# VH-VL binders against DENN domain-containing protein C297.05: the designs that were tried, part 9

Target 1, 138 residues: DENN domain-containing protein C297.05, of Schizosaccharomyces pombe (q9y7q7r449to586)
Amino acid sequence: VNEIPGWNDVDLYPLFRALSIPNILVLFEAALMEAKVIFLSENLGMLGYASQALLHLLYPLTWQGLYIPVLPRRLISCFEAPCSYIIGTLSYFFHMDDVPLDNIPLVVCDLDKNSVSTFGKIVRLSRSLRSKLQAHLK

## First folded at step 3 (VH-VL)

Design da13 (from d8 with heavy chain K99R G103S N104D; framework fv_daxdilimab)
Fold by ESMFold2-Fast, scan of step 3:
Structure da13 (fold): chain C 138 residues (1-138), chain A 119 residues (1-119), chain B 110 residues (1-110)
Amino acid sequence: as target 1 above (138 residues)
Amino acid sequence: QVQLQQSGAEVKKPGASVKVSCKASGYTFTSYGISWVRQAPGQGLEWMGWISAYNGHTNYAQKLQGRVTMTIDTSTSTAYMELRSLRSDDTAVYYCARRSLYSDAFDIWGRGTLVTVSS
Amino acid sequence: QSALTQPASVSGSPGQSITISCTGTSSDVGGYNYVSWYQQHPGKAPKLMIYDVTNRPSGVSNRFSGSKSGNTASLTISGLQAEDEADYYCSSYTSSYTLVFGGGTKVTVL
């Protein structure tokens, strides 16, 4: 599901506590260019909060790719989908060897470690767009 | 009958290469990975690497990086492991084993292929 | 060599319970719930006994159980039988997206 709930339903605080602003900007850049985004955490709630917050940051744009806030272990093959996605999964179920590196850029974000790894070219925001997003994040 | 059938024993000279095959049957080959594990005489198990049968993605043990290549042939449901620049300490039984994409456990094992490296 | 520490040998009498430890770090055993245990009889391929710390494959006796506390995983064999005499290996996924085995434990049934 790619629908965003009502705007006041999203709490951005968990995302800001987990990730630095530069790392949030990389995730936003990835989402804008319709890349693949994988969220990792040991905490199911954090996976939900982070993915919802990222979708909220795209407003008024609506995410058009696949969206799976918490991927069950049995559906790990979904990481092999040849399309844009935002997928969260518990860290202990995730293996990089289950994710093909193709022509769609990939960003893997470990919410517990405040780390972002990029595979492929992510288009960076212009100074103007970066300023607008930084203002929005405050 | 889920099984992995490996090629026969090999005797090689130091510096040669060996390629061991592992033919899968009784399951959907591309739904699993194949891991390679070796065991020198009287020694323990040593993981060499694995390959995804879905996308061909490989990950090798650091010690073997540059000497090992793992490949698959989906038309014959066969995995291969090639080890180059053989040394006497590469003498071992080489096993292929099925790796679940949802678990790193190896639930089905081949019978093993003895590779002897001697001059 | 193997990175996970197991005792070289454990022995027991028929009917006794024995436990084999497998100690790693927070980057393998402690960091992930992907610990497996394998049984190997002389001249045979290993057999999966436990996966994902506690789970038994179909066909494995409930005398075999697995657990984990911190950086140490354990395999317990209750009601020890002569056919349990074998080498046992633990394995764990690592933060480097690789797999590591323990050094192995020889179980002797007296």
Scores: ipSAE 0.007, ipTM 0.559, lowest interface PAE 11.1, mean pLDDT 84

Design da14 (from d8 with heavy chain K99H L101I N104E; framework fv_daxdilimab)
Fold by ESMFold2-Fast, scan of step 3:
Structure da14 (fold): chain C 138 residues (1-138), chain A 119 residues (1-119), chain B 110 residues (1-110)
Amino acid sequence: as target 1 above (138 residues)
Amino acid sequence: QVQLQQSGAEVKKPGASVKVSCKASGYTFTSYGISWVRQAPGQGLEWMGWISAYNGHTNYAQKLQGRVTMTIDTSTSTAYMELRSLRSDDTAVYYCARHSIYGEAFDIWGRGTLVTVSS
Amino acid sequence: QSALTQPASVSGSPGQSITISCTGTSSDVGGYNYVSWYQQHPGKAPKLMIYDVTNRPSGVSNRFSGSKSGNTASLTISGLQAEDEADYYCSSYTSSYTLVFGGGTKVTVL
């Protein structure tokens, strides 16, 4: 039973196991600026856990863009949406050719490889704020 | 409440066309796909095809390719399925069903529309 | 006929367990973990019971469980009850980006 006051850090564990803190900070920065985020994994559960953990990190802010924890192959056209989104999909169904690069920055995160690729300009937090956040997340 | 409401029963002659509607309510229409599934009397389920409510992209069952057209109207949150060159073996209950985001499954179904094709 | 093979009927007594098989090929059931099971009572639309081979939607009894081995998926109903009497259909995603259904199994509660 989790009895830590004001925090439910259980939701963060899958993200912290899959990704380094610097890579988590890139995802956090992308979400704060309302960019496009794509999560890749060969594990359906990991896609749900990691995307929910990212949403939890934004609290008390609420993600206002499109959110699809697991995108089936037939809905691949959702990557063409001209809006901010957080979309997860199985790695074996993902092709960069299905994702148009537009004026909204894109971050592609491979949860199985601890890999984050950025397309376009992601606004970074100040060094001081990033250091404080890293200490808090550690 | 999440619902898919279908148009009423139709009786058609062989060679005619039928267009069935499916009106969605209680969710963001453009975030999900719609499949059409039919069931002949006393027979099993047969998948007919799928349409994206986001961009209208379709994928049809091979057997029906060339006879079926699926469309959406985002302003009314309605999906349509038109079947042409009707044959007696097209007599069936036609269902629309919402594709779950999870795993190619249908989590919400319409009540069905009976289409009878007879001479 | 149907792309996926199911037995035409399965019977059991109240409280017993029954299993329904769904056999395909490596291009559908064997190739993907996108197998669903649907329950249909006479005159009603189908109801989703299992998705992604093993997962139950909210509101579906834990008496229903799914599994897969090779090209065969299975639905198991434990503690069989009178209201479980219905037709059950499996469905699978295919390598052609389409969906196919099994022929259906009539479950009779004796």
Scores: ipSAE 0.006, ipTM 0.528, lowest interface PAE 13.1, mean pLDDT 84

Design da17 (framework fv_daxdilimab)
Fold by ESMFold2-Fast, scan of step 3:
Structure da17 (fold): chain C 138 residues (1-138), chain A 120 residues (1-120), chain B 110 residues (1-110)
Amino acid sequence: as target 1 above (138 residues)
Amino acid sequence: QVQLQQSGAEVKKPGASVKVSCKASGYTFTSYGISWVRQAPGQGLEWMGWISAYNGHTNYAQKLQGRVTMTIDTSTSTAYMELRSLRSDDTAVYYCARKSLYPGDAFDIWGRGTLVTVSS
Amino acid sequence: QSALTQPASVSGSPGQSITISCTGTSSDVGGYNYVSWYQQHPGKAPKLMIYDVTNRPSGVSNRFSGSKSGNTASLTISGLQAEDEADYYCSSYTSSYTLVFGGGTKVTVL
């Protein structure tokens, strides 16, 4: 996104460095529809930067779901929450078996691999809106 | 070159199981999913299910739930589809096709198909 | 899951335009912009022609265009050519988080 007054206090570059624009658009679409988003990385700082960047991309909307930038292994049951969330966790603590699938769509993003996996229905933005956002994110 | 190479034709008896392979090349296997689509002789396309190459998660067509299993082997960039309790109406060409990890996305690369014939 | 409704066949002469319809319900075609179209020549695997209702993959002729109105998606082939003679299938994402294909349309170039 281009810098505007009030946005330069959040560094979006880590997200754009880790992920391709199409993958960022999937995350943005998931967050807009209040899906479940899981960020994976072997780097604690990356989990914080990426999740916060995603929240800032929603401005002026405020994320209404659960937000845990770094989930410790002892709290793994938080993945079972029956609500929208954005949760980051270290890759080596994560197993898909820990995440029960429900009627809320799920997106799993591995920041170290530039990889996004989706489970359930994520409503896609219109072609024109995706093109405009892609142009602004370049 | 981006390709999906499928295993050869199979002839099975009713009640048997068949396992078709789909070897990917020319792209990062774990950044995509593989869908399976079948086509009975002279009939249309039928979606069977999808598997994520990222984490092995699956989503199967309701009519095939309990009879189909999809798996991946990331070390060989190969997806597999096993169909059990075969019936004569399972005779079809079975295709694997690449799909992005985003739900609803189209199948942009297709294998050549594997003919599975179920006869007594 | 029921197949989406397509006409069994559509015919046209070279240079003409033809349109193939794909009708579903509000829980598939009408509910989402995830309609794709595939072309299949005899003995060959399907080829993606249109995705997300209107988008054309690189390498697909601009003679192929897609649209949607309510529960019906359409594929239009302008400047019809002999090589367009094939079976065409639509597909749509469903509210059950699955995918459904249309019954297929045979296009004949007269």
Scores: ipSAE 0.006, ipTM 0.522, lowest interface PAE 13.2, mean pLDDT 84

Design da18 (framework fv_daxdilimab)
Fold by ESMFold2-Fast, scan of step 3:
Structure da18 (fold): chain C 138 residues (1-138), chain A 118 residues (1-118), chain B 110 residues (1-110)
Amino acid sequence: as target 1 above (138 residues)
Amino acid sequence: QVQLQQSGAEVKKPGASVKVSCKASGYTFTSYGISWVRQAPGQGLEWMGWISAYNGHTNYAQKLQGRVTMTIDTSTSTAYMELRSLRSDDTAVYYCAKTLYGNAFDIWGRGTLVTVSS
Amino acid sequence: QSALTQPASVSGSPGQSITISCTGTSSDVGGYNYVSWYQQHPGKAPKLMIYDVTNRPSGVSNRFSGSKSGNTASLTISGLQAEDEADYYCSSYTSSYTLVFGGGTKVTVL
């Protein structure tokens, strides 16, 4: 697992290039409510950049759950953890059947397809807050 | 205790469709995927596709793309495989199988014989 | 139709060790550690013997072991017994997010 880097060390551009603003907002909302977030990509670098960018967007809040930017297959049982997490893995060998349902909402984000799938209830920000955040992200 | 129970044998004419069911019991259905594998008489195993019981995401073998549809009904813990535009070379035993760790098949159904003849 | 290459048949005597190879490419067997082996007796559904190259499910004899080198995975059966006579299939995950089987190997216990 990784320590969150300082603000100055994180580049947000990869996340904005890979995902539409509405999809970024879903990820932000999921992280704020301490849901489970899984990032998928065929690019190892993208998994690291996107997850770190998401953590950066939470500042000054510090992520309290598990954080594994790139999960090796031998540790696939980490998807069964009964706690909030942000985990990235290569799309090639990801199967949803590795991720059992529980009472913590799950968001699966495919960075290569700009797609976000949600399982369970994600609490949305008010329209006013979403509009302000969207304007900031541009 | 862990079982996959498949529907009975079917005889179809060329051009028809067939839908095979696979009812799971003895485990948490939504925690594992279901693969479909067929075996023509005297031949080897051929993977047809996979469906997540968690979210219904599917991956199909390229050879069957456009002819096969896999679905799930979580309320009855049942997976379905529908194959359309049947040909004589679709005659085979069709198995459903529970995936273990996303890529292995630890529990298999008994198989459903589908015979396609005029 | 299978994509991975297996020998059509392998024979041995009781007590011998035999090995079955399963050869693919860097886009399947060589690219991932997700190789499984299945045993099939006539008229029966296949049974999982090995998953993720080397792992045995509970209830599978320790006489069965798996390995991989480059693009070739292998299943070794030590102390060959009459009940091991069956067809054996390998399978692998692929870079196109699909699974593929080998052509199968008939094991005969002489």
Scores: ipSAE 0.008, ipTM 0.553, lowest interface PAE 10.2, mean pLDDT 84

Design ia5 (from i5 with heavy chain D101T; framework fv_imvotamab_arm2)
Fold by ESMFold2-Fast, scan of step 3:
Structure ia5 (fold): chain C 138 residues (1-138), chain A 120 residues (1-120), chain B 112 residues (1-112)
Amino acid sequence: as target 1 above (138 residues)
Amino acid sequence: EVQLVQSGAEVKKPGESLKISCKGSGYSFSSYWIGWVRQMPGKGLEWMGIIYPGDSETRYSPSFQGQVTISADKSITTAYLQWSSLKASDTAMYYCARHPTYEGYYMDVWGQGTLVTVSS
Amino acid sequence: DIVMTQTPLSSPVTLGQPASISCRSSQSLVHSDGNTYLSWLQQRPGQPPRLLIYEISNRFSGVPDRFSGSGAGTDFTLKISRVEAEDVGVYYCMQGTHWPYTFGGGTKVEIK
């Protein structure tokens, strides 16, 4: 039931093809509360498309944290940053041990598996609003 | 080094109260759930319940609800398991364990266990 | 409650030989978030349980590559490719998808 400018843009389709609507809402909630978001895929293009789509969903809000659509293996220490971020990386370079859990909640999304793992407590939209948004997006 | 250190062994009589502890170190204590698991002598593992220390949200296995109280004090990075009145059937090894995920569960770090013996 | 059935109850193995443990759940362990919260624990005599595998096939840090997990839905397997003396103990599968979380009955691995 919320109108989000750009919601029906073609650029959002890669995200909707890879992930279920409930999983997209978890990512949206994580971004709204300025959590840490990590995208994983074997496909470099998917990392760029999915992270851009998430940023589009936030409009008119502007992401204030760190944003790295594709993180090179040599810079894996960036996952240790003690700040909000949206970072994508190839699945085979990623290990959970590289990401210390702190007071900022973390969401790890595997775009190839349609899975979203939440570490820490994410502030959720009301149950009623989430249900209405899920129905509208279907 | 991430560690969960539990309090020492206890020998009690039926009807007595008891509170055992599980102290976390080397990580952000309030960012992880702490679960409690019972293992009766010579038996397998049983899930008791969990607590999120950040806001003290607790959830009990139905078989343990009303039988024990789980609590935590994040200022001293410690979780607790408490009985108001012990029974002989409470004799067991009790483990605390950490899990990182919010919706699902797997235990990545375990305490060494606290042996509780209840006998008349 | 979800029933987790482990087989065999005991597995005597010769050093260097493989061992395989099966775990079946009474219902699908696929969570609505897309993950399958099936883990494997090792308990050596007199020691606390130790996480070996989480979410079916992910080896926990420090766990030797001799250990591997596989499966989907309701049928899961833990394999030890070449059993070593330190692998003696009881192995448990655990589901974390449905509350309350439940454990398998355990499989004792011992050297013959």
Scores: ipSAE 0.396, ipTM 0.789, lowest interface PAE 2.9, mean pLDDT 87

Design ia7 (from i5 with heavy chain H99L M107F V109Y; framework fv_imvotamab_arm2)
Fold by ESMFold2-Fast, scan of step 3:
Structure ia7 (fold): chain C 138 residues (1-138), chain A 120 residues (1-120), chain B 112 residues (1-112)
Amino acid sequence: as target 1 above (138 residues)
Amino acid sequence: EVQLVQSGAEVKKPGESLKISCKGSGYSFSSYWIGWVRQMPGKGLEWMGIIYPGDSETRYSPSFQGQVTISADKSITTAYLQWSSLKASDTAMYYCARLPDYEGYYFDYWGQGTLVTVSS
Amino acid sequence: DIVMTQTPLSSPVTLGQPASISCRSSQSLVHSDGNTYLSWLQQRPGQPPRLLIYEISNRFSGVPDRFSGSGAGTDFTLKISRVEAEDVGVYYCMQGTHWPYTFGGGTKVEIK
């Protein structure tokens, strides 16, 4: 039996420690449909680990959108990008006013609060598939 | 091709029991909710309840809780609506319809209906 | 329970003319996931209901483009741009945001 390269090399525990399984599934669904995903935390390490874990959950699919694990305050204009992205930033630098709402759905995840807020329509997986994924992630 | 095929018309007397069916085909039966809707003669649509055949989870409209039983047998891709004791006021057309849970909350495919007449 | 109010109760129209049906909900139909689960059904005489529009404005497979839906929050409209003979029937709005799901009372579309 050959293992998929890299499958067991990524630490998923930061995501499972910070977020409930239902919230992880919302992020997974958002990434699958190429929505905009913003990660917030007061911890720089959490931003990198959580975003990498989300990318790992998509394997073997490769994220084709913009990816910035930690966005500096001076580059907040990157939130205005009219494309799919995964961007993390420190909570104290973030303001909703920095993110224009457009036709691409947006998910804002606060890793320190285990909260996920959705703006626009997120296409969800069927109940059966979602239930199977929940069982596999336990 | 998604199809929901319901059992034939029924003529019953008050106090009799009845079980009508809705057979799904052309899709993964245990992956979609099945809902039951009542339409009394000349009246509008009333939602009765839903069942998820994959685990038999059921939810009833408050108006129908305790009045009917909804069940499903996924091995034969069939959902059921059952009365233990019919009343004349149960005379109606009964529809089954498919509801995708995580793809939206609407009824996309409908059965042809089962006419139930309860009279002496 | 969410109350769905449809107006008018009946809509006699001349062939080729537009028809408009309104649906109002007693509470906002915006779900916590950001979607609005408001759908429209058509029931032709002697036939089962048929899905026309889901999530306010999306036409279901096989539904002609003369049907369109619009609205937000609590106020929704179904519009038929040019009524044809086969459009005769009763139209229902339905909300799937709040349990229990509820239907509007129906609007009968008839040819004059």
Scores: ipSAE 0.000, ipTM 0.506, lowest interface PAE 14.8, mean pLDDT 83

Design n1 (framework fv_daxdilimab)
Fold by ESMFold2-Fast, scan of step 3:
Structure n1 (fold): chain C 138 residues (1-138), chain A 119 residues (1-119), chain B 110 residues (1-110)
Amino acid sequence: as target 1 above (138 residues)
Amino acid sequence: QVQLQQSGAEVKKPGASVKVSCKASGYTFTSYGISWVRQAPGQGLEWMGWISAYNGNTNYAQKLQGRVTMTIDTSTSTAYMELRSLRSDDTAVYYCARGRYSYGPFDYWGRGTLVTVSS
Amino acid sequence: QSALTQPASVSGSPGQSITISCTGTSSDVGGYNYVSWYQQHPGKAPKLMIYDVSNRPSGVSNRFSGSKSGNTASLTISGLQAEDEADYYCSSYTSSYTYVFGGGTKVTVL
């Protein structure tokens, strides 16, 4: 890949300021394999920016799963959905025990701590493709 | 064999603080949360709050907000509940109970710790 | 003290069925399918009998069943036995991310 579409014209800065390149690659790989992704932050704006940035990184692919940029407290049962999703929620309302683990891999990303935790198998991209993406992301 | 072993009975004066412990065994501690529920003599059950053993996140009953603190020690698989500024109406048996989710259910309970607040 | 309303006592004879009601609001019992029932014998810790309205944990007798209609959940004990004599508490998740209990019902087996 010589150029990643949207790289220069979509504001990805908030995501790249919050997360290291290796952590962004894990999120990208999770989204490509249609895993479950949970974003955590104390900042509502960051939840929106990060989830939108992840969706833009998938271009030209379109996310087919459930997408909730900010999960209301009354909808906590959405974490139990037996499907691929990208869900953001405020860190102080998040409890790992509210997320049942199933056959779909889960990635939990804390945007305020630059941390990514994986549950289940996240299929890694080939070494050559990963190297190309890492080079383009820096 | 799931067990929740609680610390022994305590007698405190009004204004003091009490810290009750709940040592878990027989399961993966970090896969479940711990709720604290109290029961005054001859009265019903009252939920006090919940803590995740995975990340230490807490959620407390509104009437106890500011007086209660729940913590975990993953190295000893122990949950703690500290109640401050004790009043005579805090006299109760305090239970810890295991729950997988913040919305319950509580499937295993400790035997209870009697806390008596008297002058 | 208690957020959910239960009758103070219910009695029955061995072999009969009894039902205990638990009434809340749309912000707890009516809004979620996260109702549980606990049995408590004197001097003992509570024991989970029913969760998620109608599910029984392993080891709990089929004589215990749960249901819900609107803002009211119900626990039914069929084939009532002497060992069923205890206090029973309902509980529900709330829209405030909290958990509340009913006032408790004393079941007497006559």
Scores: ipSAE 0.006, ipTM 0.556, lowest interface PAE 10.7, mean pLDDT 84

Design n11 (framework fv_clesitamig)
Fold by ESMFold2-Fast, scan of step 3:
Structure n11 (fold): chain C 138 residues (1-138), chain A 120 residues (1-120), chain B 110 residues (1-110)
Amino acid sequence: as target 1 above (138 residues)
Amino acid sequence: QVTLTESGPALVKPTQTLTLTCTFSGFSFSSGYYMGWVRQAPGQGLEWMGTIYTGSGSTDYASWAKGRVTISVDRSKNQFSLKLSSVTAADTAVYYCARGYRSYGAFDIWGQGTLVTVSS
Amino acid sequence: DIQLTQSPSFLSASVGDRVTITCQSTQSVYSSNYLSWYQQKPGQPPKLLIYAASSLQSGVPSRFSGSGSGTDFTLTINSLEAEDAATYYCQQSYSTPPYTFGGGTKVEIK
């Protein structure tokens, strides 16, 4: 059978290369509940690719929060925003002390280490959303 | 076409470090794969030890294995390896290496298994 | 850690019987994408039967099927064959540790 990778497959590829499926699920659940998501990498390209892939996993839902694929160090105060966000930053500029914990759950994902840390409660997926993710994954 | 083969010592002494190597053929790590180690004590079930994602080098280990297990990959030799430190009789098992199936976290290709006995 | 409990641990059945093996998780596995089933015969490595809870692996007979979601999953052998005598394992990759196996269910043919 001929394999024809679609743009959606290409968009998801970097995320699946960097992270295990369980870690991708946590990120997807966090995005669905409008939590705070921070991506860490020493590779600027990975920050853009992985965050874009996460947004594509939400289709046809659209991300309603703040989205900054690569955060410059001078804008580190953006981590203090009292709203849902998806923010990527270089690992060597990042400190947890820069991120205040509030009533919005936080997920910190290190793309270079395939690690995900959660702060607060992440709500589980509905059956319908699980079916949609299953379709997009395949 | 795709094969995985375990190699290493059949007998190790308590307190020593066990090193096992998995040699593969029929695919390339350039595409990124989850490669894992699973063991099975005699008469017991399957126990996952750890997995490495070859695209990034990131590793996940079973909770008991943290600090004892190291998994690494050598693309030039078509190998990935398991290092298990401070072995005891409880580490006597058949050790399997396995390849993850795409992004599902399932293992579709397994090595034949190698029996490792930890004894005096 | 997510624990998987299989029931029964042992069963004996006749050729032609419908066999159901259950796998229960201590925590919800929200996506069925991350539950798999394996068959292991004595002296052999495990063989992948089902991935994504219900997807049949290429080359596996259609009498095998998987279902379930959340905390409860099942493997069904619709009409048992003599060659199906083996130990069956469920496995999840949903959470870290990402790969947990159930305790196994030994199926014997009488």
Scores: ipSAE 0.000, ipTM 0.497, lowest interface PAE 17.3, mean pLDDT 80

Design n12 (framework fv_daxdilimab)
Fold by ESMFold2-Fast, scan of step 3:
Structure n12 (fold): chain C 138 residues (1-138), chain A 120 residues (1-120), chain B 110 residues (1-110)
Amino acid sequence: as target 1 above (138 residues)
Amino acid sequence: QVQLQQSGAEVKKPGASVKVSCKASGYTFTSYGISWVRQAPGQGLEWMGWISAYNGRTNYAQKLQGRVTMTIDTSTSTAYMELRSLRSDDTAVYYCARGYSLYGHAFDIWGRGTLVTVSS
Amino acid sequence: QSALTQPASVSGSPGQSITISCTGTSSDVGGYDYVSWYQQHPGKAPKLMIYDVSNRPSGVSNRFSGSKSGNTASLTISGLQAEDEADYYCSSYTSSYTWVFGGGTKVTVL
């Protein structure tokens, strides 16, 4: 009944349930260019599943940056890391003032609101590649 | 040693306010949050609210919203909890506790408690 | 009213295993893996026994274990000892950015 490859996959399903396809594409593009990605959710499980789904979408590429599926508050300084990262944290404990803006582009994704905010330039895939990928995911 | 030291017992009349202090030592104060939890005599634990020692952000239990204020003094590594318009049913032991710890997303270090008695 | 449901009391004999349940909703216990358990002896502050559902702090006996299934978390004490006699409270994070406690369970060692 589900025609999309990976749609009912445990690794991908939570991400596609939480986010629109255009927002997933922004996250994919950010990860491809080794930007900073922050996931926000009130659900601890969603932080783990969504970040793992993003890593799965990169296959066969391997994420080279820092990866922290759920950041404890005591390690809030990790947001200051001068490198690419994928970090998840509970929405209430997050504030934009916790994240210095630098020369590495930043994407903040609120999984509970289907919201993606970009800071800096995220390199987009070509129009034809975006269209093909959207059709594949839809 | 990692420790939270609370101010001493208080006796207040109905309608007064009380301000309890919680002085942290033995760790980086600004890296952790502080929760306040109270316990009426013979009753269970009741969460009152939380404050970030990093940025002062607070969140209070709905039952206490409007009556409670939590603050931080980073120069003395001290958290404060002020409760206003005291009623007899506010009589309780008030605890401060460290949240998000080396041991995860829980209250790992607790103060010894401050008994607040509200009576006429 | 306590937000999380615990049995009022549980009893066992030395050496037995006992289990305490903590039932909430999908907005607290079921929605987050931030369930913790606290032991409280009379006149003392609570002590953290289990955090993040199943993890033990340093210094807590491996006789204490935690688990969760759906909206119900459980604390199991194996090899029950006299010093385990205390009140036990569960706690969970909530979708309102708050914390809630269970009503507490009195453990009696017979």
Scores: ipSAE 0.007, ipTM 0.544, lowest interface PAE 10.7, mean pLDDT 84

